# VH-VL binders against DNA-directed RNA polymerase III subunit rpc9 (rpc9): the designs that were tried, part 16

Target 1, 130 residues: DNA-directed RNA polymerase III subunit rpc9 (rpc9), of Dictyostelium discoideum (Social amoeba) (q54lp2)
Amino acid sequence: MKIIKKDKEEIITNFEVLQLLKHKRRIEEQVLLNEFVNNVIRYLETTPASKQTIESVKECKKSVTKLADTSGCKILTGEMLQILNIAPSSEVEVHLVIEDCEDRIDAKEVLKEIKNSLGEEAVIRDEDNL
Short names: E, the ipSAE of ESMFold2; O, the ipSAE of OpenDDE; V2, 0.75 times the mean of E and O plus 0.25 times the DockQ between their complexes.

## First folded at step 11 (VH-VL; framework fv_rocatinlimab)

Design J5 (from J2 with light chain D31E; at its last look DockQ between E and O 0.66; V2 from the best seeds 0.60)
Fold by OpenDDE, fold request of step 14:
Structure J5 (fold): chain C 130 residues (1-130), chain A 123 residues (1-123), chain B 107 residues (1-107)
Amino acid sequence: as target 1 above (130 residues)
Amino acid sequence: QITLKESGPTLVKPKQTLTLTCTFSGFSLSTSGVGVGWIRQPPGKALEWLAVIYWDDDKRYSPSLKSRLTITKDTSKNQVVLTMTNMDPVDTATYYCAHRTYDFWSGYHFDYWGQGTLVTVSS
Amino acid sequence: EIVLTQSPGTLSLSPGERATLSCRASQSVEESYLAWYQQKPGQAPRLLIYGASSRATGIPDRFSGSGSGTDFTLTISRLEPEDFAVYYCQQHNSYLTFGGGTKVEIK
């Protein structure tokens, strides 16, 4: 298995992974034999990734990136990935994703952009419905 | 095709306020992910960022010049206006406006620039 | 404030030679937030590279950007006569700042 050293560490979101795997499953005849892939798909379908669209993900990234653009604030690549994958639904969750959030960026603004882009329902975890 | 053009006075007296207008075409500031910024360059010196305004009317300023700068937009006219108060000879520079756009991989960047306008501050 | 230091200040080369320009940041800058510009005399800056390594539209393949952390490099594999200009690196990891520039001049 040639580990293609991609020169640039590209961030792949759970949404992208889910889409890719679903696509592969459609093409491959032996779907039942790839238990690992099916398990991953099943898992990701329980995450915010299942409620995301390519448009919503793009919009979220764009909006959240703007918050830090040309400002004293910063959002790390890893934090952006977590924002998209976890889809924080509260300020507390934003603080869990962005380290030292209060010193870097307004959590309320981040949350607002997430809700506006990914949708309020998309950020609600099943735990909130229990 | 995206084009930007700076206009305003080319001569300003010390302590006066500079008002520059950027008129652009080929894009709209109503489009999500779009912004317009101002950058200046003293003769023979490096570039200095001044301000940027985004499609949603969000504004950013250089921290060192923030107290002197105001940026506004008129989307219907495709114009962005920069005002700078208390001008000094040290503020003599070529002033550029530039189109700021978003890329999903690399974020925001200035991809198109106006030709610039030289502003001289002198008594 | 992130300070970008470019080196050398002046690079004297002949057409056909390889040019290597350095941009050092006072603190770590994410790759996505680093850009390079070219400026010819009497002209506005032109975007060359964004995201540290992505070529802007219409930029020839001889231009390439690399680097991470605090050290970034612009490389011109083979200088053309039109490439003699001043080059600026720029970051927007914290606010937006430019380097002091490197002048590439003909030897």
Scores: ipSAE 0.788, ipTM 0.913, lowest interface PAE 0.6, mean pLDDT 92
Fold by ESMFold2, fold request of step 14:
Structure J5 (fold): chain C 130 residues (1-130), chain A 123 residues (1-123), chain B 107 residues (1-107)
Amino acid sequence: as target 1 above (130 residues)
Amino acid sequence: QITLKESGPTLVKPKQTLTLTCTFSGFSLSTSGVGVGWIRQPPGKALEWLAVIYWDDDKRYSPSLKSRLTITKDTSKNQVVLTMTNMDPVDTATYYCAHRTYDFWSGYHFDYWGQGTLVTVSS
Amino acid sequence: EIVLTQSPGTLSLSPGERATLSCRASQSVEESYLAWYQQKPGQAPRLLIYGASSRATGIPDRFSGSGSGTDFTLTISRLEPEDFAVYYCQQHNSYLTFGGGTKVEIK
C-alpha cells in the first residue's frame, strides 16, 4: 500500500496498513468499500502483522537497516518491507526474501536482529505450530 | 540541545598516532538507533568519512583507511574516541564528530555536527 | 566504492533566482541512502536533505531534493543571501562517500 505525503509516495508495512484500517472511519453508505476493507483486515490478521506492535516494528526496521548502514552490505526498501511482513524464522527464509543474499548481507546477522526485535515467537513460529 | 565537541592534539608528527575524543551531550549512545561518526575535511577539499560506532558497539570504517582506524566509546563519560595510526602530512584536516540518528522512513543520517578541530601533521 | 560527481563546480546567481544542483552517482543509489549538506566558510556542515527528499529539522521549504537511480538534484527555489555556501551530496548505499561539492555564489 502506498501513502502519498509531500511530493513522494511512501511504502508501508502490513502492520501499518492493519493499524490504519482498524482505526479508519466508516461511511455506512459505502457498502462495497466497507466490505473490501473488512476483507483486507481479515487477511492481515492471518499474517505476522497481527502479532506486532509499533515498538517491535520500529526496532526491527531500525536494527536490520543498521546492518546496511555505512557498510558494504545492501538491503532494498522492498526487502526490508518483506522482512517485516513475513518475519523470517530461519536463514533459508532470509535468503528467500533477500535476493542474492550471500553476496549482500549476512543472513545470520539479519535473523539475529529479527529475533531480538520481533521476538522469539517470530523466529521459531513454525517449530511451535503443530 | 544535542551538542558534540572534538578535542585532542592540534599538531602531530609523521608516523605518530592521533587520538581524538568526541564529548557529547543531549543524547545517550546507549539509545537504540543512535551512533557517532567521524568525518574529516582537508583544507579546501571535500568531506571524507572515517568511521562510525553505534549504540550496540557495532563499528564501521572507511575501507581505504580501515587498517589505520580504531573507534571506541566510553558510555560512562559520553565520549567516543578515534585513533588513527601512522599519520602523514596528507592527513592534515579538520576532524568532525557527528551524531548519527535513525528516521523510520528515510533511514540513518548525520544531523548534528561538532565544530571541528584542525589537526596539522608536520615535522 | 560509489563515486558522486557534482555539477556545476560553481554556480553564480542573484538572490531570488532558482538554483539547481546536480549529483550523479557511478552506481544506482536508493533514495533512502542519499543526503545533502550545506557548509559555509569556517563552519561545520549542516544537514539539509536526507532520504533524497526529506528536509531536516529547521530547513526552510525553499530547499527540496529529488531524483532516483544515479541522478539526484537539490533545488533552491528562491535564493536568499544566507544560501551562499558549498553544497555536498552524500550516499551511504555502499559505505559512505561525499561528492566534491558545488559552490553557490550569490551576486
Scores: ipSAE 0.608, ipTM 0.828, lowest interface PAE 1.5, mean pLDDT 87
ESMFold2, look of step 11: ipSAE 0.596; ipTM 0.816
ESMFold2 (binder alone), look of step 11: mean pLDDT 90; pTM 0.925
OpenDDE, look of step 11: ipSAE 0.617; ipTM 0.856
ESMFold2, fold request of step 14: ipSAE 0.499, 0.518; ipTM 0.781, 0.792
ESMFold2 (binder alone), fold request of step 14: mean pLDDT 90, 90, 90; pTM 0.916, 0.913, 0.916
OpenDDE, fold request of step 14: ipSAE 0.783, 0.781; ipTM 0.910, 0.909
ESMFold2, look of step 17: ipSAE 0.596; ipTM 0.817
ESMFold2 (binder alone), look of step 17: mean pLDDT 90; pTM 0.921
OpenDDE, look of step 17: ipSAE 0.562; ipTM 0.853

Design J6 (from J2 with light chain Y33W; at its last look DockQ between E and O 0.42; V2 from the best seeds 0.00; counts 0 for: pae E 2.1 > 2)
Fold by OpenDDE, look of step 11:
Structure J6 (fold): chain C 130 residues (1-130), chain A 123 residues (1-123), chain B 107 residues (1-107)
Amino acid sequence: as target 1 above (130 residues)
Amino acid sequence: QITLKESGPTLVKPKQTLTLTCTFSGFSLSTSGVGVGWIRQPPGKALEWLAVIYWDDDKRYSPSLKSRLTITKDTSKNQVVLTMTNMDPVDTATYYCAHRTYDFWSGYHFDYWGQGTLVTVSS
Amino acid sequence: EIVLTQSPGTLSLSPGERATLSCRASQSVEDSWLAWYQQKPGQAPRLLIYGASSRATGIPDRFSGSGSGTDFTLTISRLEPEDFAVYYCQQHNSYLTFGGGTKVEIK
């Protein structure tokens, strides 16, 4: 479990939250806390976070960052977070996550990187989650 | 220890092509997340990014100089080559190559630099 | 392209004083994509800060980076003689650009 740098208010992904909470559930003996944790875990398990691994998340972030790196495209922290949490499965979804995508970055390329890093199975969303 | 060293001509005539080679050690350009970039600095002026090449052969160029620049790598020799066509006196500068690394939390940055080589464009 | 404006252009201070350098971006920059470099006369730039606030290896704790969005700051808590140099901020959120630099000189 990677210790979150205490000195930085960093935005964490749903995957990271899920992993942290699962870990906490294992070590904590408080029933009420466990109930709350279990509810959040249950919710997150319905999201792409449940199909992600630390390796896939790292790879996705690296790939998308590189795609934007030293190019005309711009990615915001919030957008990166949404990319990881939502795991867009179509160009339309990429456009929903990245504002003014057409003017900033190639949605096809973004989608390609997401699929290659997270895997197609991890990007596939249940219709009910749309 | 990571080291980079620029080599090539120090004098170029106008309209000629500049070819610079970056020879590095302490890392491999086959390592995921690794890149090598070129940055130049005219005398007494600010830094200007030129190009970057990554481990997967992805290449990025300054938009204003893209038409004049080509970057390539030879992973087996630990070398990156930059070519710049149609040189002009305005292109006189110290040219640096630098190691570009990725970190999960901090993204990409240039953590190690060569000492640079001064290239003068003159008739 | 994101333009980085550094201020002031020149900062004249004495050893032991606090230095505050500003880097303003024309558009929002992700914190992790902002870096600071130090360049001494006749030398190559050296990475000081990455990710807006993370010190590079070997960098003294008197150097610190802060900021978010469009406003970033490099602080030198107590200037040492070796700290007099030019400092550049750099972003790669849209292409890769450097600021114009701030020269920290001896008063």
Scores: ipSAE 0.283, ipTM 0.803, lowest interface PAE 1.6, mean pLDDT 89
Fold by ESMFold2, look of step 11:
Structure J6 (fold): chain C 130 residues (1-130), chain A 123 residues (1-123), chain B 107 residues (1-107)
Amino acid sequence: as target 1 above (130 residues)
Amino acid sequence: QITLKESGPTLVKPKQTLTLTCTFSGFSLSTSGVGVGWIRQPPGKALEWLAVIYWDDDKRYSPSLKSRLTITKDTSKNQVVLTMTNMDPVDTATYYCAHRTYDFWSGYHFDYWGQGTLVTVSS
Amino acid sequence: EIVLTQSPGTLSLSPGERATLSCRASQSVEDSWLAWYQQKPGQAPRLLIYGASSRATGIPDRFSGSGSGTDFTLTISRLEPEDFAVYYCQQHNSYLTFGGGTKVEIK
């Protein structure tokens, strides 16, 4: 599945990378590659990607696209990628991922749709449960 | 089979409030990615978007008419209602409701339309 | 706001001829978020093309759309008697706006 696509080149979300790596077949002799893959998975588990599902990502795009449908501007492909990877949790963070946001779309409405689709923004690390 | 039908008064006086009802079948307005919009067309003129309401009760209005429009839905009755205040002869038009749907690549578009209802504003 | 200018205003052609309808945007319509509608006399608009080039369900192959950025085209490869109607383009990059229409009528 390609959640975000650009012609001739494909840009995939951190969620998609995490899913691919978690389902990767392992070859015992590839010790260095297996360690690298484990390290990337460990990192991605600390990002919003670990709290996402195929459905929540699709719902986020659908809901944010709804806002742009009638808000006077389109959300660019790169901006949608950043929304999914970062999962903004404040209006300030929305302003960082949407260029010239003040002129284009109500950041408060965007934040509302992100929270309704992706859920809580916090990246949670369970190190204290070890 | 998706169908929509507009109903309401066909003649209103200036300054009155117009209430139009869109009754639909073949889809639910509780389904994610679905909306219902209102579009009007003055006789011999181009189409003009008025308002849209989405499955989650999110609403958007044409900026030039926002102060005069209210859109609501009743999902249990398969209805969307548009009210427009302070009617004026320039508001004489055919009013359509239309199904709004989501395409992953191209966003939202109107794929099914009602037959329209002509509303004439005169005294 | 993106203004859509359709040309010509009226296109007089005979059945069997090829029709080319233009829609020009005042600024770029990104990702080709542009639709085409057909409206016959006494009828509601019908969706023909979405995404600039994708035919809607049930639309015959003689209708095709092309273009990007600010210039979009609807082509009817061979006019049928039922194709004499008014055609509107519509964009949704910035609000929901329609073009002024092109009337295709029998010569």
Scores: ipSAE 0.410, ipTM 0.733, lowest interface PAE 2.1, mean pLDDT 85
ESMFold2 (binder alone), look of step 11: mean pLDDT 90; pTM 0.926

## First folded at step 13 (VH-VL; framework fv_rocatinlimab)

Design K1 (from J4 with light chain D31S H92R; at its last look DockQ between E and O 0.84; V2 from the best seeds 0.00; counts 0 for: pae E 4.1 > 2)
Fold by ESMFold2, look of step 13:
Structure K1 (fold): chain C 130 residues (1-130), chain A 123 residues (1-123), chain B 107 residues (1-107)
Amino acid sequence: as target 1 above (130 residues)
Amino acid sequence: QITLKESGPTLVKPKQTLTLTCTFSGFSLSTSGVGVGWIRQPPGKALEWLAVIYWDDDKRYSPSLKSRLTITKDTSKNQVVLTMTNMDPVDTATYYCAHRTYDFWSGYHFDYWGQGTLVTVSS
Amino acid sequence: EIVLTQSPGTLSLSPGERATLSCRASQSVESSYLAWYQQKPGQAPRLLIYGASKRATGIPDRFSGSGSGTDFTLTISRLEPEDFAVYYCQQRNSYLTFGGGTKVEIK
């Protein structure tokens, strides 16, 4: 994990939070804090963050950002954060995370890059018994 | 050490097609997050972006020149080729190729440039 | 398209002086999409600043960038002889365009 010490505030992804919490040094006497941390980890393990890797996250950002590079469209930093946290699995979900998506960027191409980088499991939901 | 070098004709007649080759070393165009772009600079004028090609063969063109430009790559030869049709004296410029790289925080940018080649379109 | 207007067109200064170069965009530009280049006569452009404020590899601390929205600034805290050149800003917020340049010359 690379900790950046700069004069900027940082906003981090759910994947980064999960990694930090899993590697957090625990003090056994802090029973309530340890329980809270366990509950947060349990929650994050239900999100796409649990199926991501450092490499898949980097590839996703790199590939999706490419679509906005020199194309007349842009993706805001907050929108990229939400793409990584939510891992949209449909064009509808892409439209939910990118404001005015139809005017800015092709949601179909965004979804394709998400699937290619994060993998099918991170995008396709379990449908077996609903 | 990343280096790029432009090669091709330095004199072209009007209406001809210009073909420029960018030969590079110190990186692979197979590496994800890497691209090569072309930029030109008419004498005494500002820089103008022309095209970029990415590691996955994705391509982007300046919208004003798109109909005249073709960019291709040969990853095994470390080359990128730009073709520009229907040359006109106004296209006289120094043509640069440049390495396009990804920064996690700031996105894509041109960090290393070739020395440039002057292409003159005359008569 | 986004037009980048650089001012002044020419900045005449002596070595050791502070240079302040302005780049104004016709529309808002995300700071991460703004870069600055230096070009000396007969040479290719050299990347100085990307992400509005992050120095490229090998760029000395005297170069700094700032700004957001439509107003961006390149500052050279103490001019060295090698800093007399033309400086271009570039945006990639909508397509990719360069400013007209600011020439920094010896007074």
Scores: ipSAE 0.287, ipTM 0.701, lowest interface PAE 4.1, mean pLDDT 84
Fold by OpenDDE, look of step 13:
Structure K1 (fold): chain C 130 residues (1-130), chain A 123 residues (1-123), chain B 107 residues (1-107)
Amino acid sequence: as target 1 above (130 residues)
Amino acid sequence: QITLKESGPTLVKPKQTLTLTCTFSGFSLSTSGVGVGWIRQPPGKALEWLAVIYWDDDKRYSPSLKSRLTITKDTSKNQVVLTMTNMDPVDTATYYCAHRTYDFWSGYHFDYWGQGTLVTVSS
Amino acid sequence: EIVLTQSPGTLSLSPGERATLSCRASQSVESSYLAWYQQKPGQAPRLLIYGASKRATGIPDRFSGSGSGTDFTLTISRLEPEDFAVYYCQQRNSYLTFGGGTKVEIK
């Protein structure tokens, strides 16, 4: 989701959206809007966003960004967003998020940083919920 | 206040190894997102990045000079050491260490620099 | 490796004038990966702009950065006497490289 702040477009994570919506004031007269918001919250709570914290998200972004820093590779903003929102739990998933990953960056290192920052619980997919 | 200071020999003979130490204050290399890098500048020339070390001991080197460079840190002493082997007169330059920090949107950048130390390679 | 070409090499202006410095990249650079530095004679470089357009702490608002893709610009709206220096652009899109610099000198 993009928010325009100070003539700047900012991309926000699902975690941030979830937090914003959870804390958003409900308008009693706007039943449909409230239902919509609730549905979005419900959905996001089934995603890695529900297991993230501000600190973990920030740390993940920081650590993953570092992998590309002063290197021959880069991580696109969209890819970073997907990393945070999807929280890859395997190298395969990292390859799905980062285009041409094998040519750009070590998927193992990316995965390692994700696990270290977001935590194993946040990264592990509950197979039972599928 | 963040400060960095380079120290080491100012004169090196060809083929010798240069060892420079960056001593810093105002920050810690134990802090997530923090790095320290080295940049050099030949007299009257442009800047050239050499290496950077991060809080988690991740190390990055200039691809052209990688084989000659080693960067290490001593967090307890607030020091970063750069070694460069097989020095040549062409390596004569002012060597800077700089604080590298993380920004939420733009990523990493060098925000504070040492005063630099001139290293002359001459027989 | 991305090569940054700065132009002009030297810019002669008077205090109060507007300075426009160009940095062209040999290939596209993400805006977030472009920075500008100021270096005065005998001093270390000082960060001016990062993320192409973000002013570093303590940098006056007369300094502004813009651009995208391969073309980036540093603008000094009204030159102050202390602004006469060499300015470098820097990218980290692919490793880390600096431009050749633009010298802003007093006319």
Scores: ipSAE 0.616, ipTM 0.859, lowest interface PAE 0.9, mean pLDDT 91
ESMFold2 (binder alone), look of step 13: mean pLDDT 90; pTM 0.911

Design K2 (from J4 with light chain S94D; at its last look DockQ between E and O 0.67; V2 from the best seeds 0.00; counts 0 for: pae E 7.2 > 2)
Fold by ESMFold2, look of step 13:
Structure K2 (fold): chain C 130 residues (1-130), chain A 123 residues (1-123), chain B 107 residues (1-107)
Amino acid sequence: as target 1 above (130 residues)
Amino acid sequence: QITLKESGPTLVKPKQTLTLTCTFSGFSLSTSGVGVGWIRQPPGKALEWLAVIYWDDDKRYSPSLKSRLTITKDTSKNQVVLTMTNMDPVDTATYYCAHRTYDFWSGYHFDYWGQGTLVTVSS
Amino acid sequence: EIVLTQSPGTLSLSPGERATLSCRASQSVEDSYLAWYQQKPGQAPRLLIYGASKRATGIPDRFSGSGSGTDFTLTISRLEPEDFAVYYCQQHNDYLTFGGGTKVEIK
């Protein structure tokens, strides 16, 4: 279910979920819940979210959103979510996360902004995550 | 405390070029996610966006006025300059500059405005 | 160009009443790209709402925004004397455009 805050649904990134779960208070008697949380954390640590920071995620959102705004087009919120969750490392991957990319925005420029904000290490995928 | 103030001529003749300066304090145009925009309002009419310039020198212009507008910045002087060519009496308006800022999921918006300067175009 | 049509053009109300202002877009606008501004006579505009529903710093909770797609609404739950002004919606989904404004005046 989507998280509802301030009378509005809130969509959150894998990084935000990981941060929330890492700060979650644990009650030792809740064995099944603790195992579920551990499994989710273990999964998220195999994704780009594990190499992100509050600062890098905000910078990526900011710079990609500005690129779209100054280019006269829009990156959808779902597309931005996928950019942050997947951290595209090539133009091919940018084309996979942005619908009709070549008609809307320059994938090379999007990739540049992703790398400048998230850093090369944050966009590198470990084969163990595949 | 973010403040902006518009300056320039208050009377311009038709076909002349208008140059307006926005002088600001309380922020830097070197800060990522920051811009300054220009908006005008003819007397008794609605707001009309003209141009925006961002910290990385990216610029955007209203499509209908693009050929007449130039926006530049001088980060060291905390100034943004708008130039508008071929002025006509229909361009008589109050011209505002405004601080443009970024929020995480909500994107860019104009949160602080100057007081505006009235520019009258007449012979 | 995305055209924003605000309705009504003028809204005549008394203090204490609820005001409902409409902004309709000619094309779909993602709610993160919609803002509302207030302008009192002789003053510069003031940001009220951004992201369709998020109140700007210092804006009281009697102001609320809602809507998505092509239909957006600004609601003032109980008008105070200082709220009589002109209200503009603004989108930045494709360049930047303002609506024509709704004047809220004392009846």
Scores: ipSAE 0.021, ipTM 0.662, lowest interface PAE 7.2, mean pLDDT 85
Fold by OpenDDE, look of step 13:
Structure K2 (fold): chain C 130 residues (1-130), chain A 123 residues (1-123), chain B 107 residues (1-107)
Amino acid sequence: as target 1 above (130 residues)
Amino acid sequence: QITLKESGPTLVKPKQTLTLTCTFSGFSLSTSGVGVGWIRQPPGKALEWLAVIYWDDDKRYSPSLKSRLTITKDTSKNQVVLTMTNMDPVDTATYYCAHRTYDFWSGYHFDYWGQGTLVTVSS
Amino acid sequence: EIVLTQSPGTLSLSPGERATLSCRASQSVEDSYLAWYQQKPGQAPRLLIYGASKRATGIPDRFSGSGSGTDFTLTISRLEPEDFAVYYCQQHNDYLTFGGGTKVEIK
């Protein structure tokens, strides 16, 4: 999701959105809006965002960026956002997030950084709930 | 205040190994997100990145010079060492070490530089 | 490897004039991964802009960066005497590469 700040468009993670919405005061007399916000919160609570912290998100971003940094690899902003929001739990998922991953970066290494930064529990998917 | 200073020989013979040391202050290479890199500049020419080392001892090298470069750190001494083998007159340049910092969306960049040291390769 | 081409090679201007420096990448570079450096004679480079448009600490407002994809621009709105120097763009989207530099000299 994008937030416009001071004439600048900034991309934010689901975690950040979740935090903003959870801490945002509800608007009186705006029943439908509040309900919508609550629904969004409920949804995000089912995503990796609910298991993330600002520290873990920052660490993940930093680690993955470093992995790509000065190593002949590109990580697009959109890809990074997806990494954070989806929190890939397998190499296959990494390949789904990073376009042409096999030609750009080692998916195994990316996955390792994701797990190390976001935590194993934050990355684990309940396959039975999919 | 962050400061970096390069030290080492200013004259190297062809085929010899160059060893440069970057001594820094104002930051620690144990701090997460911190790196130190080396960049060189031949006289009157553009800048060329050589290598970088991070707080977690991760190392990255210029692909064209990787086989000749080794970068190491001594966190306790606030030093980073670069070695470059098989020096040639073409490697004559001012060599800089620089502090590499992290920004959440902008990634890494060199925000503080040493003054540089001129290394001449000549017989 | 991403090649950055800077133009013009030399820009001759007078104090008070507007300077526009171009940096073209051989392939797309993330905005966040483009930086500009200033280098005065006999000095080390100084970071001016990072993230294509973010001014480094202590950099005057007259310096601004813009652009995306393959085309980036550094603008000096009103040249000060101390602004005459060589400027380098740099990307770290694919390893680390610098442009050839643009020399801003006094006309």
Scores: ipSAE 0.030, ipTM 0.732, lowest interface PAE 2.6, mean pLDDT 90
ESMFold2 (binder alone), look of step 13: mean pLDDT 90; pTM 0.925

